# Ledger of designs, part 13: miniprotein binders against q56419

Target 1, 326 residues: q56419
Amino acid sequence: MEGRTLEEVQEEVFKRHGVLVPKKELEDLAKALEEAGLLLTEKVEARLKEEEEKLKRERPMRLAGLSYPEGEREARAFLEAFRASYPGEGEEARVLLMPHLEPSRVPEVYGAALAALEKTPPPERIYLVGVAHRPLKEKAAALPVPFQTPFGPALPDLPALQALDALLPFELFNTPLAFREEHSLELPLFFLKGRFPEARVLPLLVARRSPELGEALKVVLRDFPGLLVLAVDLSHVGPRFGDTPLTRTLAEEARRRDLGFLERLAEGEPEAALAFLGANPTRIDGVEVVASLLPLLRERKGKVLAHRLDLEAPTLSAVGAGTLVL

## First folded at step 14 (miniprotein)

Design ig22
Fold by OpenDDE base, fold request of step 15:
Structure ig22 (fold): chain B 326 residues (1-326), chain A 108 residues (1-108)
Amino acid sequence: as target 1 above (326 residues)
Amino acid sequence: GDLIERLEELAEEVIRYLKEHGEEELAREIEEQIKDIIEALKSGDTESAIEIFTELAETIARVLHRLGAPEELVQKVAILIFDVAKALGMSPRQIYEIAKRFARAIER
C-alpha cells in the first residue's frame, strides 16, 4: 500500500474504476495481504534455514548450464575454447587476478587466466578471494565446504581455513547464505578446478576492506603455501550502475582507471593502485579485495595479460575485466 | 557432554576405518588415547586433554593419509578434529598448530 491510507486507496479505486469498495472490504484485503505476506515471510525464512543447513555440507552449482556446461566433457571443451580465445602465452602465477564476470562476455580474459595457469605448477591449495555482492556479518567470510563443479567437488582446505580463522579477530565462517548465489567464487572456480583438479580451495569473500585478513593470510601462506587468486572485476559504468549510457569518454575513463589500477599492481605498488582510483568513480569491483590483501601484493612484480571493457548492449553499460599475474 | 560425544564420534569414524583396513593395533591405541582424553576432561585436566588430543589429531591425519583414506572421510575427520579443538577451548595458537600439523601430515 506504499504508505497510503485505506481511505486514499478507496478514493483512488473510485476515481479509477468508478467502484466504491467498502472500507471493510479494503480492511479485509489489507489484512489478507498482511497475512499472506507474513506467511510468505515464514516460508521464505524456513527455506533460507533449509538452504543454510544444506550449505553446511556442500555448495551446489548455480550457474551450470547457464554460464558454463554442466557435463564434464563439455566443460573441458569449454575450457579449451576459452584458452584458445587468448592468443598469447601466460606466465607463472603466484598471485592471479582474474575476473568473475560472465565468462562469455570476456572469453579472452579468462583465456589469459588459463594461459597463466598452464605455466603455474599445480598448487596444493588455492586461496580464492572473491567479492561479496551480498552483505556479510563480518568484513570477510569463508565457506568451509565442497563447492560443486563439472570436474567434481572443489574440496576445502580445512586445516588452512582453520589456521586462517585462528588468526582473525572475527569468526571467518560467517554468513553461509552469502555464498549460495555468489558468482565471484563459482565462475573462477570452474576454471581453477578444471586446471588443478587436485588442489584444495579456500573460498573467501570480502565485503569490506580487512587489513586483518591480509596480515593473517600472509602468515597462513607461509605455513600453507598455495596460489592466491583475486576474483575481481574492474570498472562498472553505465545506467546499471548509475551513470549515463556508455560514451566514448566514459569508456576511455573506465579503461584508463582499469589499466592504471592493474599496471600499478603489476609494479608491486598496491597502495599506489588504490590511491590512483581515489573515490573510485568508475566503481572498480576489486578495491576492497586489494585493500584487504596489501601485505600479499606489495613488492610483487608481474604482468597484465589481458584487459577488456565489455559492453552490455541492452543496458548500454560496461564492465571491465582483467587478468594480472604476479 | 557435547565434547565427549564429538570425541566419541571422531573415535568411531577413525577406528572403524582402521579396523576395516587391518590396523587393529593402531585402532586400539587411538581408542586408548581417546579414553585418556575423556578421563583428563572428567578430572578437570583440560591442559593434558589438549596435549593428548593435539598429538592424536596429527596421528589420525598421518594414518588416514598413509592408508589412502577417501577424501570424504578425511574431510569429515578434519571437521570433527577442529570442532573438538574449539570445544576443548584451545587457544588460537593451539588451533593453528593443530592445523599446521594436520596439513603436514597429509602433505603429498
Scores: ipSAE 0.811, ipTM 0.923, lowest interface PAE 0.5, mean pLDDT 92
Fold by OpenDDE base, fold request of step 15:
Structure ig22 (fold): chain B 326 residues (1-326), chain A 108 residues (1-108)
Amino acid sequence: as target 1 above (326 residues)
Amino acid sequence: GDLIERLEELAEEVIRYLKEHGEEELAREIEEQIKDIIEALKSGDTESAIEIFTELAETIARVLHRLGAPEELVQKVAILIFDVAKALGMSPRQIYEIAKRFARAIER
């Protein structure tokens, strides 16, 4: 490590590759490299290169057997159970806002998404816009490879992805390693692939608001029609997110922010939704996504199907989730 | 060199598939078009190369779709087409047009 701390190496890897390598893994690697007389950085880089090369071919499941079943039969039963958790009927979606939170935390919210998908004609393609929880080289990125699911691979729409890339002022196909463990795409994609097995997918991540993305997508959607999915969570409050433990007041504020955001989106007023949040004191996750997609959300009226603020008891923290159709 | 190699790779993948499926005449036509592109490139006529390639890309997509080519092959070919398009220095508009034509050609 030539005088670098594990933390410095971790930070460097994170900065360069957008991947946070666990300290334990770095420690094990450091030990192995010390034994091999190699620099930790070289081995980490080699591993990252290998992972990047794998990601040129496919994105494997990371949450299979954890967040959802790995087996197709069990996965279908999982979908059915989640659908059953929402007692209502859905509406046809042209735009679907749905969560990417751990499904077991907000089953009825995912159930509402499934209900909407039941009323939605099978799209040719799905524009799946998630949140980058890791740094991207650019404001947004795409990974133009098959994403593995229990229902088979979700295949990329390569022509539409290339069309989008062509209209962006930056390289869309950046930071492939950011997709490796990104749950904001994987979890929604499970539900989407399960419902629409033949749909192609455009897996997109937003790290920072990109008005260019929304304008480009507006053009692309005209020539490459499909379902737009915003895979976003809502408020993040409590100690995990820098707040005091959840109180009634904090929960009420989180709900107010979440619902106020969703309702304004449902009215076709995405700018008003963003303005309503201001500095976003409850840390609504979807802000950068919505801010990027303004041209696609304007004047689209819809309905809030579900909302939940879910308590994570061990941390006395809560995360908001919602389902909106437009 | 890299562009020609990518064109040759594209050609090989497509021509192999076509020959395996009894489309020998079409395989020859594609081979000739690729040769024409390479010749145009060698002569410095990039515009002609782009034009021929644009039509070829659509033709390839259409033929693969018509023959029911495996999705893996279609994806591989798509990647190669866009790689070649970029390497040719095609404008965003030209790339967009290829993408649009390709997508239409493979519409189920």
Scores: ipSAE 0.811, ipTM 0.922, lowest interface PAE 0.5, mean pLDDT 91
Fold by OpenDDE base, fold request of step 15:
Formats: structure tokens, sequence, C-alpha cells
Structure ig22 (fold): chain B 326 residues (1-326), chain A 108 residues (1-108)
């Protein structure tokens, strides 16, 4: 009824159609619509609850057959093709910043990540820190269950996850439904699991900057050594993100901000990287992740391996992606 | 009630695996330690219960690793250990210590 009274609806129907609908019939219809809406809500809630219960056991693939192949053989060929798209050599990573964008959009950036992983000794565990594109109950969250991949399940490091939870002032194991469709973990995890099949994973999401997370992880990483992976995108510009269509000027600004951010990170100056962005007018996705992990990024020097600003032609928008090794 | 049930579940999973692999003496030792924890809890001696459990958790992890236990079992046991630790009212520091010891015990 869009905020209208039953009398107003009755009058409108009479004015438009010359029919006086009895108030009782309108009341009955309104009640029926309300009941139907309530039933729909209950069904949706029941379905969400069922999905949440399933997420206590495993996180199934959502993007298999869409963003990457479902079959293992095809998935291995996919990895090889992506590696081939980057002609350079990688470097050993202690910290890897890589994208979570649709892989087909930035193949050489993922290829650079694979090149770095080739030079990296197999870690016992991977701290995979993604971006929460959905609200979390806390600043950060983890899902302590197997994540399905074409290469088999990526198993959680339960001891390290519990150690992290113990050091945080909030419950780490919150908002399991936020992980259900979160591509910022699923897409990078495909590449990571393909390269390091035996590594355990700590799947982490950051919604808001948490200095506590960085301090806790600094302690945990000492006792539970592993590879730290920041799964983040860079600039988001154009109409999809509230800007005008991509222009040369806007693209140059996005690239400048992306590269300026990555270069300062490569110099071991994460605070300078954040300061360089200011109000973040090109909407670099990884800001809250980097801001949470400052203690782990300080004084670590590295190299930018790849960068791309990829045009989404249908929306005249663009997203930046990069690969950084520290 | 919930704590005791979780301890019993942990014991059952571990003892079953040990017996299947011919570790009958160790299974008996673990069973005795679980009984001691339960008795300590019943007497209100939570501190003793936590101490025994802390050592037991490390022992379980070490034995499962030594025997090459399936990852599924190791994961299940880890979940149960931390559930029990929380139910015992262990401090964050105590939980962290168990986690550290467990991880070291299963390190390759």
Amino acid sequence: as target 1 above (326 residues)
Amino acid sequence: GDLIERLEELAEEVIRYLKEHGEEELAREIEEQIKDIIEALKSGDTESAIEIFTELAETIARVLHRLGAPEELVQKVAILIFDVAKALGMSPRQIYEIAKRFARAIER
C-alpha cells in the first residue's frame, strides 16, 4: 500500500476504475498479502538457518564452473594457463598481496602470484585474509571449516585459529553466512590450494580495520609460522561505483593511486601507503585489510610483480588489481 | 553435563582409534586420565582438571601424529579439545598454550 490508508486506496481505485471496492475486501487482501509476506520471510529464514548449519561442516564451492573449472584436471590446466600469462619470474613470499577479482579479468596478475608461489617453500599454513563484502558482526571473522576446491578440501588450521581467537577481544568465529558467497577467499584459495595442496588455511575476513587483529596475528605467526596472504583488490572506479564513465584522466588517477599504494607497501611503509590514499577517492578495496595488518607489514621490503586496471566494458567501470611480494 | 559428555566423546574417539591400532595400554592410560578429570570436576577441583586435561590434550595430539591418524580424526579431536577447554573455563592464555602444544605435537 506504499504508506496509503485503506480509504485512500479505495478512493484511488474508484477514481481510476469507477469501482467502489468494499473496505472489507481491501482489508482481507491486505491481510492475505501480509500473511504471504510473513510466510515468505519464514521460509527464507529457515533456508538461511539450514545453510548456516551446513557451514558448520564445510564451505562448498560457489564459483566452480563459473570462475574456474570444477574438475581437477581442468583446474590444473587452468592454473598452468594463468601462470603462462605472466612471462616473468617470481620471488619468495613471506607476505603475498594478490587480487580476488574474477580471474579472467586479470590473468597476468594471478600469474604473477603463481610465479611468486613457485619460489616460495611450501608453508605449513596459509593465513588468507580477504575482504568482507557483506556485513560482519565483528570487525573480523573466521570460518573454521574445510573449504571445498577442485584440488580437494582446504583444511582449517584449528589450533592456530583457536590461538588467534584466544588473543582477540571479540569472538573470531562469527557471521558464518558471510563466508557462503565471499569470493575474496574462494578465488585466491583456488590458486593457493592448487600450489600448496598440503597447507592448512586460516580463512579470515576483515570488514573494518582491526588493530587488534594485526597485533594478535603477530603473536600467532611467531608460534604458528606460515604464509600471510592479503586477498585484496585495488581501485574501483566508474558508474558501478558512483563515478562518471572511465576516462583517461580517471584511469591515470586510479593507476597512480594503486601503484603509489603498492610501492609504499613494497618499501615496508604501510602507514605511508594508507596516508597516501587519504580519503581513498578511487576506493582501494584492501585499505581495511592493510590497516588491520600494520604490525605484520612494517619494515618488510618487497617487490610489485604485476598491476592491471581492468575495464568492465558493459558498465564503463574499472577495477585495479596487483601482486606484491614482501 | 555438557562438559562431561564432551570429555566422554573425546575419550571415545581417541580410545577407539588407539584400540584399532593395537595401543591398548595407551588407551587405558587415557581412559584413566579422563576419569581423573571427571573426578576432579565432581569434587570442584577445576584447577587439577585443567592441568590433567592440558597434558592429556598434548599426549593425544602426539600419539595421533605418531600413528599417522587420518586428518578427519585429527580435526575432530582438535574441535573436541578446544570445546572442552572452553567448557572448563580455561583462560585465553591457557587455551593459547594448549593450541601451541597441540600444533607442535602434530608438526611434521
Scores: ipSAE 0.810, ipTM 0.922, lowest interface PAE 0.5, mean pLDDT 92
Fold by ESMFold2, fold request of step 15:
Structure ig22 (fold): chain B 326 residues (1-326), chain A 108 residues (1-108)
Amino acid sequence: as target 1 above (326 residues)
Amino acid sequence: GDLIERLEELAEEVIRYLKEHGEEELAREIEEQIKDIIEALKSGDTESAIEIFTELAETIARVLHRLGAPEELVQKVAILIFDVAKALGMSPRQIYEIAKRFARAIER
C-alpha cells in the first residue's frame, strides 16, 4: 500500500474491477502480510546466526572457481602464471603491501608480490591486514579460525592473536560475519599460502583507523616475529565511486596519488604519505590500514615494485593496485 | 563452561597424547600440576593457580614441540589453554605472558 489508505485501495479496486471489497477484508489482508513479514525476518535472523556459528569454526573459500582455481594443481599453475606476469626480481620483505583487487585485473602486481615472497625467508606467521567491507563492532577485528585455501587450511596463530587481543582496549574477536565474504583477506591469502604453506596467519581487518592496533602490533611483532602484509587497494575513481565518468585527467591524478602515496611509504614516511592524500579525493583504500599501522611503517625504507590503475570498462571506473616492499 | 571442566579437558588431550608416545613420566607430572591447580582454586588461592598454570602452559608447548605434535592438536591445546586463562581471570599482562611462553616453546 505505498502510503495509500485502505479507503483509497478500496476505491481503486472498485474502479478497476467493479467490485467493492469491504474495509475489514483489506484490513485482514494487511495484517496477514505483516505477520508473514515477521516470520521471514525470524528465518533470516536464524540463518545469519547459523552462519556466524559456522564462522567461529572455520572460514571456507568463497572465491574458488571465480577468482582462482579450486583444485590444488590448477592453483599452483595459476601462481606460476602470475609470477611470470612480473618479469622482474623482488626484494626481501619484512612488510609487504599488496592488492586485494580481482587478481586477473592486475596480474603483474600480484606477480610482483610473488617475486618479493621468493626473496623472503618463510616466516613463522603472517600478519594479514585487510580492509573491512562490512561494518565491524570495533575499529578492527580478527577471526581466529582456519581459512580454507586450495593449498590446504591456513591455520591461525592463536598465541599471537591472543597476545594482540590482550593488548587492545576492545575485544579483537568481535564480528565473525564480517569475514564471511571478505575478499581483502581471501585473495591475498591464496598467494601467501601458496608460497608459504607452513606459515600460520593472523587474519585481521580494519574498519576505522586504530592507533591502538598499531601500538599493540608493534609489541606483538617484537615477541612474535613474522611477515606483515597490508592487503589494500589504492585509488577508486569513476562513476562506481561517485565521480564523473573516468577521464584521462582523473586517471592521471589517481595514478599520481597512488604513486606519491607508495613512494612516501617507501621512504619510511607514512605520516607524509597520509598527509599527501589530504582529504583523499581519489579514495585510496589503504589509508585506514596505514593510519592504524604507523608505528610499524616509520623509518622502514623500501621499494615500489609494481603499480597499475586498472580500468573497469563496464562502469567507466578504475581501481589502483600496487606492490611495495619495506 | 566450568573452569575445572576446561582444565580436565586440557589435561585429557595432553596426557592421552603423551601416553601414546611413551611419555608416561611427563604425563604424571602434568596430571599432578593440574591437580595442584585445582587444589589451589578450591582453597581460594587464585594467584598460585595462575602461577602453576602459566608454567604448565609453557611445559605443554615444549613437550608438544619435542614430540612433533600435529598442528591440529597444537591448535586444540592452544584454544583450551586460552579458554582456561580467561576463566581463571588472568590479567591482560598474564595472558600476554602465557602467549609469549607458549609460542617460544612451540616454535623452538
Scores: ipSAE 0.778, ipTM 0.912, lowest interface PAE 0.9, mean pLDDT 91

Design ig3
Fold by ESMFold2, fold request of step 15:
Structure ig3 (fold): chain B 326 residues (1-326), chain A 108 residues (1-108)
Amino acid sequence: as target 1 above (326 residues)
Amino acid sequence: GDLIERLEELAEEVIRYLKEHGEEELAREIEEQIKDIIEALKSGDTESAIEILTELAETIARVLHRLGAPEELMQKVAWLIYDVARRLGMSPRQIYEIAKRFARAIER
């Protein structure tokens, strides 16, 4: 029945197995398979609807016990260990760029973020901007609900989120399901909530660059000041990402692109950082976030605190991560 | 349609809490302001409805915060006000101002 007529299937079965299956029986089988597919679709749609309704109330931990400890005491010790992985001192951040890569792969990069947070006065709120790994209905989205963490719920800054939504020419709150498994928010949030337990959060995702988002955030940040966090990874190279196995040359190019990107951001030149990447051949995933937030990054000078291009030995691939303060 | 229902829901939630906390005079004042919004809408005076809602949103936020209203109620009220503002067809700038006033009222 794979693009064949029932007679062709009947003939193939006869040639292969020596039995003639009546055309009526093949028709009945085709109907049953179609009906079973429809029932499976209905069940999946009902389940997705239920998950969407749950996400309108709260966003539970998905990575506790996998990427970080579930218990608060163990989670606190985990943060201390990561801070110790970065022996330097941080600097105060008005804008922080940090990774969302699995923390154990880049401990000193997350440690550098913690060092920066040590020097940063506790903000009233955190604008946490991640990268959408699932489709959004719009260029960007938010989920205005508590995000659970081992340190307690990270409460949404609902008035700031509503102010932001009001300024945008699209609906910000219309893709709850995209947040269900989104590690680009959950992993950085663990570190941010652990250091700033009283801060409220604006959990934002970017799928495609949105100049409107950056302009709206510039207005919102004036009235609702806080810490802006770009939760993005850098280069993605190797077979897992469609390349040949990682070579020294490919790794060197990825490092060069990562550092060149970060250094131009640190000079307050986000347009130059984007231009430096060209067609983005090493697939830095922060590009759409930076392109959306240009008004907030221009002329802000700062420092690259850490960078690592981390090898995935089983896949012969690598992912870059960095920490930048502005 | 749904706009009037949202306004009535806002009134019910706020008035119930105020009465439970001995603020019966303020509950009456808020009930009357919501009725004023509804009557302005019935007469086609959307501009008056918007003006009353803007001042009411700040007042509700301030009073509920002062009385120690639970976070659940504060969030529900914030959503109802936002939904009403959008259904009234308020401009982005007007809705932004409501959200800002609400935030300032609960910062104390």
Scores: ipSAE 0.789, ipTM 0.924, lowest interface PAE 0.8, mean pLDDT 91
Fold by OpenDDE base, fold request of step 15:
Structure ig3 (fold): chain B 326 residues (1-326), chain A 108 residues (1-108)
Amino acid sequence: as target 1 above (326 residues)
Amino acid sequence: GDLIERLEELAEEVIRYLKEHGEEELAREIEEQIKDIIEALKSGDTESAIEILTELAETIARVLHRLGAPEELMQKVAWLIYDVARRLGMSPRQIYEIAKRFARAIER
């Protein structure tokens, strides 16, 4: 029925099948399909409402048994293997930029993050800032509930979250359904919880640059000290992202942009990092997060520990990932 | 109505836990403080209500933490306090201060 009249459908059926379906039967079918669609919509809405109510209590694992092991013992072995994939030593982090890409794609980049965490004193709390891959009602959001992990629940720091909300000009606790399947928090959180089992977490998502978030967090971090983690990917290039298949030239450009971005962040020049990207033609994922956190990144010197541009062969596309300590 | 109900819920949760752990005196004190908040609200003295709540929030946090209250209860109480604070029309600074005091009260 996509823009076709019942008469046109009737004619098409006649032409294809040699059967003249009465107009009344087509009308009844159209009505039945519409009713079925409405029923499906109502069921979906009811399910979403149920899930939203559940998200008031906890965020369950979605990628356990897929991206990482569900069992704690196996999860610990997983962490050890990822750490082993990075041959270097880490540095103490006050700010950690790490990927949220599927861990198996960039094991050494996660390994570098683990190496940095080994040199980092256990924080009281972790400010985990991910990327919203779903729309948010506001520029940023938080989900102030336990996040399930194989290592037990990552418990929220409610006082710090409430303090942050109080300083923001918008409701921080918005769009809980955006967190349901958000891997940009779940995947990094696996590694963070595994390394720092007692740390509280502030699970934050950024959909659009929010200077207010960075200014508010700067105040909050003074009174509520902790580790800041930017869970962001880098370049996204190839057919999945609207480009031609990956070529050497495209890969070199993606790497140039990724490294140029990370290096400027490592120099404590986040504005220069953003300016270097310009229109962001290779679609660095972390731009809105970095733009939101400028006050926290300025003048912080650090080091790029790892970088990878990982090829997804079935789609001839690639995603950049990096680990930066500040 | 909603604000008073939230205060009563806060009272019930805290008092129940305290009584279950033999802290009858503290339970009575907290109950009295919550009643004082409610009375201040009924009289239109929002400032006094905010002051009492600010101190009470810290006290509740400290006592529950000291007693080793379950995380679920701590979360519930933290949210109830926050919800009450917002409904009272507390300023961002005042809410921030409660959150800060609450955090300090539960530091190990």
Scores: ipSAE 0.845, ipTM 0.941, lowest interface PAE 0.5, mean pLDDT 92
Fold by OpenDDE base, look of step 15:
Structure ig3 (fold): chain B 326 residues (1-326), chain A 108 residues (1-108)
Amino acid sequence: as target 1 above (326 residues)
Amino acid sequence: GDLIERLEELAEEVIRYLKEHGEEELAREIEEQIKDIIEALKSGDTESAIEILTELAETIARVLHRLGAPEELMQKVAWLIYDVARRLGMSPRQIYEIAKRFARAIER
């Protein structure tokens, strides 16, 4: 009944089906649908409230058995296969930029991340900064609970999270429901927990650029040292993202943008990396994360280990992924 | 009311664990310190309450860690301390200091 009168609906039913439904029956049906809609809304609200209460205790796996194996033995074999897909050696990371794309699409990029982690001493804690694909109440958020993985729970670093919250001008512990289905944390965390089983985690999401987050984290990292991980994808081009089907020209532009962004980050020039993108016409996913973490990326030199622009053939679209060590 | 209830919950969780592990003297000391915080709050001496809580938080963290307290208890205690600190109106610097001391107390 999107803006149509009961009379218009009656006429349409008559035209289509040759049945004149009495106006009273349509009124009764409309009322019943409205009541059913209200009941559904109440039920959905109650379910969301229950899920929010569960998220006070833990964040369950959502992609186990889909994107990665649920069983620990199979999960370890998965990690080994991904590492084997990258033929190179890694570098020690203080900052790791890695993808959050479906792992099967860019195995060698995740393999490069694993190669870097092999050269990295086990951190006490991991600052895992993902992209919020759902709205947050604030510019950034954290969920201070265990995240389930096939390797056991990734435990939060509550003192470091509390220290970070104390330095922010907004409540860090906001929008817990945004974490429920957020893959930008879950997928990277699989690889990170598999490599560093004893590391505590700070699961962070960025919805909008927050200079305050970068400044606060710079202070926190002095007293609470750890590995900083940016879980971000690169260009998103093609029909799924509002472009024409992927062409050689569009793919070359996406690669140019991705590599130009990563190379400037590798040179320790994050502001130059952002400036290079301008209006971000190829929709690099990690822009708001990088913009939030500028104080932590400045003057850090590193290396691009891997890049791929992966074609999604059914939609003729492509997503860029990269691994950068700083 | 809510602040006192949170302090009492903190006391109950910590004291129960300590008594179960044979640390009765330490349990009594912690109970007394929590009572002192409550008394300071009732008298309007927020500064004394903050000072006692800051030292107590570190002590609790250190002792529970040393005893090998389960992660669930450690998390609950860390959160209760933080909630109490915020409700006391502690400054960002004071809250940061508690978090820093807590982290150091549980370093392996």
Scores: ipSAE 0.831, ipTM 0.933, lowest interface PAE 0.5, mean pLDDT 92
Fold by ESMFold2, look of step 15:
Structure ig3 (fold): chain B 326 residues (1-326), chain A 108 residues (1-108)
Amino acid sequence: as target 1 above (326 residues)
Amino acid sequence: GDLIERLEELAEEVIRYLKEHGEEELAREIEEQIKDIIEALKSGDTESAIEILTELAETIARVLHRLGAPEELMQKVAWLIYDVARRLGMSPRQIYEIAKRFARAIER
């Protein structure tokens, strides 16, 4: 009915079918359809509010049985299989960059992260910084509730989260619904909780670069020491991401961008790493997180432990993943 | 949520746990400190209310931790203290200090 008057509709019905429908009947129908639409939006809004209230108490597993086993015994074996996928040794990490891509696609990259955790003293807390895949009300957000895992709940470090929130020019606890399906926290958390069952977590998402977040975190980390984890993926290339079909040339460029980015981070030069990407033509996923956390990455040297550009034949696309310790 | 309502909720949660664990004298001390905060607010003396809250936050954290309070209670108390601090209009640095004191009190 949009774009036509009731009179036009009435005339067309009469012309085609020989029936003159009174304007009142057409008006009544239009009103009923509008009321039905309002009821549907009210139901959706009520459901979203209900989900938001649930997320203020806990964040349930969404990927158990899909990306990792739900049962603790099977989950433990899963961790060990992933560690075995990486034949090398790790190094102690104060900062760990690890992926959030589906674990079965890059098993040795997650295995390298486990190797690094193996060399890392159990921290009191983990600053887990992922990439928001849903809009946030602010540049960054946290969800200060237990995150369920097969190894039990990962408890929030509330004092550290509250200290962080106090220092930011925006409310950190701002978008609970964005965490509902956020795999960039859930997938790395499975591995982190499995290796550090006593550590509390600061589950953080970045939507847009925030220098304020990095400066505040630098202060908080001095008083609340812990492991900083950048849970980010690297290049995204191919038709799923707006490119032509993946070619060997595009894949080679994506690998070069990934490794060049990681190596510059490993040199303690995060600004140079960002500059190396320029306009970020292969859409490295970690740019907004790294740009937020510059004060925590400068002058911190380390090592790239693993990298894989995982090719996805059905979509003619690829996603890069890496493991970096600093 | 009213500031006094939040203070009363904080008191209720902490005092109930203390009484359940035989700490009636400490429960009375906590109750008195919360009353002191409320009286300072009624007299317009927010500086005193802030000072009392800061010491109270550390005391509550330390006592509940020593008694082995369940994590859900510790988290609820941390939220109530944080919410009260914000409603008092404490500065970012004052709120940060409360969070830091709370964290230090639950460390061994």
Scores: ipSAE 0.779, ipTM 0.921, lowest interface PAE 1.0, mean pLDDT 91

